# VH-VL binders against q9umr5: the designs that were tried, part 78

Target 1, 268 residues: q9umr5
Amino acid sequence: SYKPVIVVHGLFDSSYSFRHLLEYINETHPGTVVTVLDLFDGRESLRPLWEQVQGFREAVVPIMAKAPQGVHLICYSQGGLVCRALLSVMDDHNVDSFISLSSPQMGQYGDTDYLKWLFPTSMRSNLYRICYSPWGQEFSICNYWHDPHHDDLYLNASSFLALINGERDHPNATVWRKNFLRVGHLVLIGGPDDGVITPWQSSFFGFYDANETVLEMEEQLVYLRDSFGLKTLLARGAIVRCPMAGISHTAWHSNRTLYETCIEPWLS

## First folded at step 23 (VH-VL)

Design xj6
Fold by ESMFold2, last read:
Structure xj6 (fold): chain C 268 residues (1-268), chain A 123 residues (1-123), chain B 106 residues (1-106)
Amino acid sequence: as target 1 above (268 residues)
Amino acid sequence: QVQLVQSGAEVKKPGESLKVSCKASGYTFTSYYMHWVRQAPGQGLEWMGIINPAGGDTDYAQKFQGRVTMTRDTSTSTVYMELSSLRSEDTAVYYCARVGVPYSDYDWGFDYWGQGTLVTVSS
Amino acid sequence: SYVLTQPSSVSVAPGQTATISCGGHNIGDKEVHWYQQRPGQSPVLVIYEDSNRPSGIPERFSGSNSGNTATLTISGTQAMDEADYYCQVWDSRTYVFGGGTKLTVL
């Protein structure tokens, strides 16, 4: 009856983090098979994102094979980037709804408690020195660090985000775009009170220009050039934007109103 | 300097409720989950539950489900734990505790502990 | 539910190595944390994730975890190390503590 749901967690999470989301799904869609992937938990969530993508790919293959009619993805925070990469690298995925739950889709540039914990001698203005190095790219948060004041370094050094966004030329760009475009719907969720995703509009493919002015998705070069299919998805009505104020970063998966408004409609 | 300062000791009668406060300072209150752990006299440690101060969501150990309620007040950076229908075996020191990793309900070990609140339930 | 087993006490001479065991089924597949608790005080985390020391914990504290046993090791044991020690894991949506081991330094 209901398509299976696969959940991918964020930085420093585990399957436990989604206990409330699982309750909501069970109440509104009883009988839905929900799998919260218990991989790269806690400290392991700092592993390079391509390593995580490979591991999650191996885990989702048998789930998708058992559900030829399709599956849904709910991917939280860092997990939303893992899932977008999955959609690009899997030529045989059968994802209907890709639900991106407050994910830094255009990158992160925030002086957050994550930054203070991971890099206690750094600030957002100088983290590029660490993140845009081969050593820095071994850490997941650096894989999507996006310093708007050092864009040339970002474009050169990023081993993950610049590639999945099609911002840097690479041999897989055409096939990744084709694979990504097989998704049924892209559901973008986020809001101004998140407090971690910086700018919060990154969850909607917005981001800073060099003056730290936020440009919306439709103003981004990756959209205008349709580098990974975003313009094509929007034109066919496949992008859903569901902003909600008043929700902090760790509360997206534990807020019933958010679930009912932004997630539930896409789990049929 | 992270500090967790708890309310003072109490004496209760069976059937009453206890409510312990834990005031946090020296960090961003809503960035860290808060836990409650108790210790009966001469006994070991027992986890009671977790609260997310950002959204107020909770999860309780099965033993306490239906008797424990955890709340928070973000304006005062304070977490509360209430335990109802008290029995003599609820006599314990009650601790609030926090992990050292922000935005995480994963088990990192508890780096920070309140000073403890002794609650005595007389028969 | 999941059970952690510790000896009730361990006695060691000053300057010698103390070992405190924590037994559990396949505990080697779990992350083990260790706490020190002196009388009348709150617990203090001394080892996390099997073998890591928090800042401020002396290097003489170390930990290991494999198979069915996790071990807290204190080398060069001092009188100030006399305390109760608890191991702890997370299992099945709950935090599980061992019963505690009283370390005596004589």
Scores: ipSAE 0.884, ipTM 0.932, lowest interface PAE 0.7, mean pLDDT 95
Fold by OpenDDE, fold request of step 25:
Structure xj6 (fold): chain C 268 residues (1-268), chain A 123 residues (1-123), chain B 106 residues (1-106)
Amino acid sequence: as target 1 above (268 residues)
Amino acid sequence: QVQLVQSGAEVKKPGESLKVSCKASGYTFTSYYMHWVRQAPGQGLEWMGIINPAGGDTDYAQKFQGRVTMTRDTSTSTVYMELSSLRSEDTAVYYCARVGVPYSDYDWGFDYWGQGTLVTVSS
Amino acid sequence: SYVLTQPSSVSVAPGQTATISCGGHNIGDKEVHWYQQRPGQSPVLVIYEDSNRPSGIPERFSGSNSGNTATLTISGTQAMDEADYYCQVWDSRTYVFGGGTKLTVL
């Protein structure tokens, strides 16, 4: 039988957002137990990511316990960061494939309609004033805001991304790395036409330098230092990169071709 | 200044199809999901379905499954709703309505509505 | 299917408080939105997520939701508030509207 699939949604989403994905999985892998976690839906998805990690952890633990052969994680957008953190804090997870579906794994730094809606008076160039404040870090979107022009503020104020990346020293860095490395495969999905994840390469652990030049995963300090295990995962062939053009951010979980090409192969 | 401008009134015969358009302006068309809601004369509001202008994916009310098709043209920022096999009971004002939050098909409420399109189905 | 129940009509004198109920099983666990529809016009969102007012909606509009009843309250009701009001929720992949309440300002 197929391993259970756990799905974690993104910002402003719910389990409803994955109605097409669920259909695809049921059609191509009949009998698969798919659990789309309906936690922190809608506005609640703005809550601090560590809070979300705790909530989702409580939900996945029983599922994992009933699946001794392992489970697959499909985590979309913001959910991809939640899942990475889950795998970092859980010393006994049994995740076979971690599918990061258009997630800002290396952070977000872009002007999007999210910002226009949430911070109508702020552009990305000024958002550091909000996001790197104590109250800003109470919002999920600020937990992975990564301003390349204010690296010191990011490193010191980011209460989530900087920590799970091991970019700021903390007492759990070694253990989190060990835990994350328990994953069988890390499947990174994203594309140039996403329109939200900025830069889109963030879904592949690429990101801006101080000049807003996009550097690839292998050029990142977190990789070079193997701070949370990326270098180790790559070395053992555990990282799969699946870029796809022509897909908007809100279509990653509804596009059939994307599913067949980038998701389905890792559900068997 | 968000605006949803719909096509004009139509008169149809039973068995025919209607196709109503909804042109969006004043915001990023592909960032917001769009709904279609109809209202029969003297009756309440009835949800028909949702479309993602970005990907074109849809979800229809069970009542209209197999008979409704929602599409979009990103180049013109227009959403379309086609209803086939029309019957007299399909006489209604049809509305397009935008979701209140970007990049989300969550139920945030419909914050902007088109002016409505009256479609009359009669022999 | 999930059903929302509204009174068919409510009457209020100018300046008085109008209350429109929306009944649904455990509706308090859902997020309720309210729409105003004046005669011959499109619906307008007046309350979202139980108790929030969109920009441009007067403060006299308020909402609450608990148990099996959501409530739209219009304080200091004015003639211009005469309209049909619809509550709306999401349930089982369906967006559900109440039957609507005609508010008459006497």
Scores: ipSAE 0.946, ipTM 0.967, lowest interface PAE 0.4, mean pLDDT 97
Fold by OpenDDE, fold request of step 25:
Structure xj6 (fold): chain C 268 residues (1-268), chain A 123 residues (1-123), chain B 106 residues (1-106)
Amino acid sequence: as target 1 above (268 residues)
Amino acid sequence: QVQLVQSGAEVKKPGESLKVSCKASGYTFTSYYMHWVRQAPGQGLEWMGIINPAGGDTDYAQKFQGRVTMTRDTSTSTVYMELSSLRSEDTAVYYCARVGVPYSDYDWGFDYWGQGTLVTVSS
Amino acid sequence: SYVLTQPSSVSVAPGQTATISCGGHNIGDKEVHWYQQRPGQSPVLVIYEDSNRPSGIPERFSGSNSGNTATLTISGTQAMDEADYYCQVWDSRTYVFGGGTKLTVL
């Protein structure tokens, strides 16, 4: 039998967003118990990510408990960060495949229609003034805002991404790393035509340096220091990269070719 | 300013197909989902389906499954709704309507509407 | 199927408060949107997510939602407010509209 699949949505999403993904899974892996967690939907997805992590944790714990053989996580966009944090704080999770579906794993720094809607008068170059304030950190989008031109502010004010990355020292860093390393496989999915994740390489733990040159995962300090286990995971062959062109951000969960190529192989 | 401009009125016979267009402007076309809603004369609003202009994926009301097809042309920022096997009961004003929040198919309400397209189905 | 129930018509004198109800089972657990449709025009969103006004909508429009009833309230009703009003929710992968209420300003 197939392992249960847990799906976590992204910003402004709900379980409805995964209607096509659910159809794909049911068709190709009949009998799979798929749970699309309907928590923090819509506007509630703006809640602080740690709050979301706690809520989703409460939902996944009983699912994992009933699946001693393990489960798969499919986590889309903002949900990918929620899931990574979940796996970091849970010392007893049994996740076989963690599928990060177009997630800003290394943060977000782009002018998107999200920003136009949320902060109509702010550009990415000035968003640090909001996002790295205590007020800003009450919004999920700011919890993974990563301004490469204000690294000090990011490191000191980011209450979520900097912590789960181990970029800022904290007493749980070692334990979180240990917990995250329990994952069987980390499947990273994203692509150059996403249009939202900026840079798109963030889905693969790449990101801008101070000159907005994109560096790959292996060049990142979090990798070099193995602060949360990326280097270790790569060394043991546990990281899978699945880039795909021609996919817009809102289509990653609703594209059959993408599903067959990047998601389906990891649902066994 | 956001504008949704629909194609002109049509007269059809039973058994034929209608195809209404909705051209969007004033915003990023691929960032917002689009709904189709119709209204029979003197009647209320009826949801037909939703389309993602970015990926082209759709979801239709059960009532119209098998008869409705929604498509988009990103090069012209236009969404299309085709309804086949027309009946007299399909006589209605058809509206395109945008979802109120970008990159989301959540129910945020429909914040902008086209001017409507009257399609009359008559023998 | 989920059903939204609205009164067929409501009448109000100019300057008075109009109240339009939208009934639905546990509708308070849903997010309700309201649309105004003047004769010969397209619908216009006047309330979203129970009680929020889009930009450009007068403050005299307000909404509430609890239990089994959502309510659209128009204070200081004006002649221009004469229209059909529809409530709308999402349920089980479908979008549901109420039957509409004709508001007449006497």
Scores: ipSAE 0.946, ipTM 0.967, lowest interface PAE 0.4, mean pLDDT 97

Design xj6
Fold by OpenDDE, look of step 24:
Structure xj6 (fold): chain C 268 residues (1-268), chain A 123 residues (1-123), chain B 106 residues (1-106)
Amino acid sequence: as target 1 above (268 residues)
Amino acid sequence: QVQLVQSGAEVKKPGESLKVSCKASGYTFTSYYMHWVRQAPGQGLEWMGIINPAGGDTDYAQKFQGRVTMTRDTSTSTVYMELSSLRSEDTAVYYCARVGVPYSDYDWGFDYWGQGTLVTVSS
Amino acid sequence: SYVLTQPSSVSVAPGQTATISCGGHNIGDKEVHWYQQRPGQSPVLVIYEDSNRPSGIPERFSGSNSGNTATLTISGTQAMDEADYYCQVWDSRTYVFGGGTKLTVL
């Protein structure tokens, strides 16, 4: 039998967003128990990510307990960060494949229609004034805002991304790393035509330097210092990178070719 | 300013197909999901389906599954709705309507509507 | 299937408060949107997510939702408010509209 699949949605999404993915899984892996978690839907997805992590944790614990052979996680967009944090704080998770589906794993720094809608008077260059304030950090989008031009503010004010990345020292860093390393495979999915994740390489733990030059995962301090286990995972062959062009952000979970190429191989 | 401009009125016979277009302007076409809603004369609003202009993926109301096809042309920022095997009961004004929040197929309400396209099905 | 129930018609004198109800099982747990449709025109979103007004919608429009009833309230009703009003929710992969209420301003 197939291992259960748990799906975590992104910003402004719900379980409905994964209707096609569910169909793909049912068709190709019949009998798979798929749970699309319907938590923090719509506007509620703006709540602090640590709050979301706690909520999703409560939901996945019973599922994992019933699946002693392990489970697969498919986590989309913002959900990918939630899942990474979830795996960091859980010392007893049994996740075989963690599939990060177009997630801003190394943060977000781009002008998107999200920002235009949420902050109509702000550009990415000025968003640090909001996101790195105490009240800004009460919004999920600010929890992974990563301004390369204000690294000091990011490191000191980011209450989520900087912590799960181990970029800021904290007493749980060692334990979180140990917990995250329990994952069997980390499957990173994204692509250059995403249009939302900025830079798109963030889905692969790449990101801007101070000159907005994109550096790869292996050039990042979090990798070099192995702050949360990326270097260790790569060394043991546990990281899979699956880039795909021609896919918009809202289509990653609703593209059959993408599913067959990047997701399906890790559900068996 | 956001505008949704639909194609003109049509007269069809039973068994034929209709195809209505909805041209979007004033915003990023691929960032917002689009719905189709129809209204029979003197009746209420009825949801037909949703399309993602970015990926082209769709979801249809069960009532219209097998008969309705929604497509988009990103080069012209236009969404299309085709309904086949027309019946007299398909006589209605057809509307395209935009979701109020970008990159989301969640129910945020429909914040902009086309002017509507009257399709009359009669023998 | 989920059903939304609206009164077929409501009448109000100019300047008075109009109240339009939308009934649904545990509708208070859903997000309700309201649309105004004047004769011969397209629907217009007047309330979203139970109680929020889109830009350009007069403050006399308000909404609430609890239990089994959502309510659209129009204070100081004007002649231009005469229209059909529809409530709408999402349920089980479908978007459901109420039957509509014709508001007549006497």
Scores: ipSAE 0.938, ipTM 0.963, lowest interface PAE 0.5, mean pLDDT 97
Fold by OpenDDE, fold request of step 25:
Structure xj6 (fold): chain C 268 residues (1-268), chain A 123 residues (1-123), chain B 106 residues (1-106)
Amino acid sequence: as target 1 above (268 residues)
Amino acid sequence: QVQLVQSGAEVKKPGESLKVSCKASGYTFTSYYMHWVRQAPGQGLEWMGIINPAGGDTDYAQKFQGRVTMTRDTSTSTVYMELSSLRSEDTAVYYCARVGVPYSDYDWGFDYWGQGTLVTVSS
Amino acid sequence: SYVLTQPSSVSVAPGQTATISCGGHNIGDKEVHWYQQRPGQSPVLVIYEDSNRPSGIPERFSGSNSGNTATLTISGTQAMDEADYYCQVWDSRTYVFGGGTKLTVL
């Protein structure tokens, strides 16, 4: 029997967004119990990520309890951050594979139509004024906004990403690291043609320095300090990187080749 | 200004296929999902399907499964809808309509519509 | 299949308030959108997510949704408001339109 699969959607999504992924799983792994969590759909996906983490936690706990052999998580875009936080706060999760599907794991700093839609008068260079304000942090997108030119503001004002990354000291850092390290495998999926995740290397824990040069995961302070366990996971062979070109952001969950190459191998 | 400009009216015979185009401008074509909706003469609106920004991810109404194909060409910012095995009841004005929020197939409403394409199916 | 029920027609005198209903089972748990279609024209989104107006839509247009009925309200109805109005929801992987209501301004 296949382990249950739990799917967490991204910004402005719902369970409907994963109809193709569900079909792929059913076809290739018949009998798999797939639960696409229909929480914080649509506009509700703008709610603070910690609120979302709590909601999703309540939903996954019963599923995990019924699956003593473990479960797989597929978490798309913003959902990847929700899942990482979820695994950080849960001391008893049984996640075998955590599949991060085109998620801004090291944050977002790009001019996208998301930004134009949400903040029509703002560009990425000025969004720090909004996102690092108290009211800005009430929106999920600001919870992982990572301005490389305003690092002090990020470190002090980010109420989510800076914390789960262990970039800002907090009393739960050690425990969260321990909890996250319970994951069997961390599967990182993304690609250069995504068009939304900026930089696209964020899906692999790469990110901009102060000159907007992209540094890889191993050059990041969170890795070097092993603040939430990336270095430890890599050392024990628990991190899988699956980059793929030619896939736009809204196609990661509806591309058969991507599924077969990057997702399916980890559902057994 | 967001504009959706559709191809001209067509006359078809039963059994033939129609292909309507919808050229988008005034926004980032690769950021928005597109719907197709039709309206028979004197009748209401009927949803046909949706296609993602990149193409290749479609969802069709059950009524049109097996007969409808939606595609898009990024290079020309054009979405296409093909309907095969035409019947007289397929006589309708066909509309392309944009999803109201970028990168989402959630039901945000259809915020912009093409001018419509009349397709008449007659013997 | 999920069904939305609208009255076939509503008549109102100029300056009066027009009310168009959209009935559906537990429609209050859904997000309802409304479209205006003038004769010979394409539909126009006038209300999204139950009660929100897109830019450019007059304030006289409002929407509500509770229980089994969503309602489009047009206050101070004008001649230009004469049109067909459609409610729309998402249900069970499909997008559903009401049958439409013809609003006549007398």
Scores: ipSAE 0.934, ipTM 0.962, lowest interface PAE 0.5, mean pLDDT 97

Design yj1
Fold by OpenDDE, look of step 24:
Structure yj1 (fold): chain C 268 residues (1-268), chain A 123 residues (1-123), chain B 112 residues (1-112)
Amino acid sequence: as target 1 above (268 residues)
Amino acid sequence: QVQLVQSGAEVKKPGSSVKVSCKASGGTFSDYAISWVRQAPGQGLEYLGEIIPMFGTRNYNKKFKGRVTITADKSTSTAYMELSSLRSEDTAVYYCARTKYDILEGFSDFDYWGQGTMVTVSS
Amino acid sequence: DVVMTQSPLSLPVTLGQPASISCRSSQSLVWSHGNTFLNWFQQRPGQSPRRLIYKVSNRDSGVPDRFSGSGSGTDFTLKISRVEAEDVGVYYCMQGTHEPLTFGQGTKLEIK
């Protein structure tokens, strides 16, 4: 039998967005028990990510307990960060494949229609004033805002991304790294035509330097320092990178070709 | 002048489906979310769900157990609400309403409403 | 779901007299960032609902200053300082802090 699949949605999303994904899984892996977690739907997805992590943890623990052979996680957009944090804080998770579906794993610094929609009176260059305040950190979006021009503020004020990345020292860094390394495979999915994740390489742990030059995962300090285990995972062949062009952000979960190429191989 | 104009009254049989439209004008359609609320005769207001046309994301009141489908057409600035497996209890006036999301200013729920669409379900 | 409880459900008022409607939520409506999304709507006979108050105490444009909203946490109040004939209708509180959004039962304001 196939291992159960747990799906975590993104910002303003709900289980409805994954109706096509469910169909694909059912067709190609009949009998797979798929659970799309309807937590923090809609506007609730704006709540602090640590709050979301706690809620999702409570939901996945029973599922994992009933699946001693392991489970697969498919986590979309903001959900990918939630899942990474989840795997970092859980010392007893049994995740075989962690599929990060177009997630801003290394943060967001976009100036897209998406950002303008949420901050209609602000530009990305000014969001650090908001997002790196105690007030701003009460919003999920700000929890993974990564301003390359204000690194000190990011490192000191980011209450989520900087911590799960191990970029700021904290007493749980070693344990979180150990926990995250329990994952069988880390499948990173994204692409240049996403239009929301900025830069799109963030889905592969790439990101801007201080000159807004995009550096790859292997050039990132978090990788070089192996702060949360990326270097270790890569060394043991546990990281899969699956870039795909021609897919917009809202279509990653509803593209058959993407599913067959990047998701299906890891649902065994 | 912001306006939400809904489609006309509907009479349906039990078990059938109804689709109500809501056309927005006087503002930028994609800058807002569209929600649907219904009101049974002589009763209060009940939230059905919401769509954010910009993102295509939708959120439903789970009470309806998948019977509600909300869609939007940005090219025509029109939102739609479809309710399937109709029951007599679904007889109500259905309203669309607009919501503004702003991280700084907060959520501005239902600042404008449609005129309502009466849906009657009878055998 | 968050239950919104209004009191009273029926409110007969003499013209020119004040009116007060209470709304209580089954859990706090305060976000971690401090905002509280409690709204008040007026529905006149045969009309669509109209928002009067948003975020507890902010009046919408065109709403007379005789309407005021107050409260915090789980207890909220809509007050009308001097009831006029045009105020006849049903008033609803609504919370927008928790999914799904929920309304109070409504308070029917009538003139004695």
Scores: ipSAE 0.929, ipTM 0.958, lowest interface PAE 0.5, mean pLDDT 96
Fold by ESMFold2, look of step 24:
Structure yj1 (fold): chain C 268 residues (1-268), chain A 123 residues (1-123), chain B 112 residues (1-112)
Amino acid sequence: as target 1 above (268 residues)
Amino acid sequence: QVQLVQSGAEVKKPGSSVKVSCKASGGTFSDYAISWVRQAPGQGLEYLGEIIPMFGTRNYNKKFKGRVTITADKSTSTAYMELSSLRSEDTAVYYCARTKYDILEGFSDFDYWGQGTMVTVSS
Amino acid sequence: DVVMTQSPLSLPVTLGQPASISCRSSQSLVWSHGNTFLNWFQQRPGQSPRRLIYKVSNRDSGVPDRFSGSGSGTDFTLKISRVEAEDVGVYYCMQGTHEPLTFGQGTKLEIK
């Protein structure tokens, strides 16, 4: 039988967004138990990511306990950061495939519709003043704001992303790396036509340097220093990169070809 | 001038569906979330759910999930609420209202309301 | 769901006298360390609701200064310093901090 699948949604989302994905799984892998976690829905998706991680952890524990042979995670957009944090903080997770659907894994530095919609009078170049304040860190979108022109502020003020990336020293870094490395596969999905994740290569652990030139995963300091296990996972053959052009941010979970190419093979 | 104009009253039989429209004017439709709230005769207000037209995301009150569908058409600046499997208990005035999700100013909920649409479910 | 409890449910008031409506939530309405999304609405007979107060104490445009809101955490109050005839209607508190959004039962303000 197929391992259970746990789905974690993104910003302003709810379980409704995954109705097509659920249909695809049911058609191709009948009998798979799929749970779309119905937590931090709508506006509550703006709550601090550590608060979300705590709540999702409580929800996944009984699901994992009932499936000792393992589970899969499918985590969309902001939800991919929640899931990566779960893999780090859970000493006893049994996740085989972590499937990251267009998640801003190295952060976000975009002049996106979401930013303009939430910060209607602010420019991208000024958001660091809000996001790297104690006020801004109380909102999830600021927890992964990564301004390449204010890296010192990012490293000191980020309450979430700098920690789970191992970019700032903390007493749990060794344990979190060990826990993360217990995952069977890391499946990275994204593409150039996403339109929201900026740079889109953040979904593959790429990100801007100070000149806004995108450096790919293997050029990132967190990879080179293996700060949370990316180099180790790649060396094991555990990282799967599945880019696909022509898919907008809201369509990753409703594209049949994407599902069949990038998701289905990993839902053992 | 911001306005939310709703479709007219409906009389429906039990087991059928109703679809209420809410046309926005006097602002940018995609800048706001559109929510639906109902009020049974002589009763209080009850939140049904919302849509964010810019991104197509939807969030429903779990009490109504499975029976309520909220949609939007950006080209006509119109939101819709459809309630299926109608029962006499669904007799109510249905309102649309808007929300602005501004982090600096804080969430501004239901600053403008539609005029309401009476839906009567009778056998 | 966050339960919003209003008191009193019926409030007869003499014209020109003050009125006070209490609203209690089943859990804190503070957004972590940020805003408190507690709103007050007025519904005159036969009309749509109208927002009076947002974020506990901020009056909307066109709302007379005889209306004021206060409170914190789980306990909130709407006050009308001098009730006028046009104030007749039902008043609702509503929380926007937690999903789903929830309203109090309503307080019917009547002139004695």
Scores: ipSAE 0.767, ipTM 0.873, lowest interface PAE 1.1, mean pLDDT 92

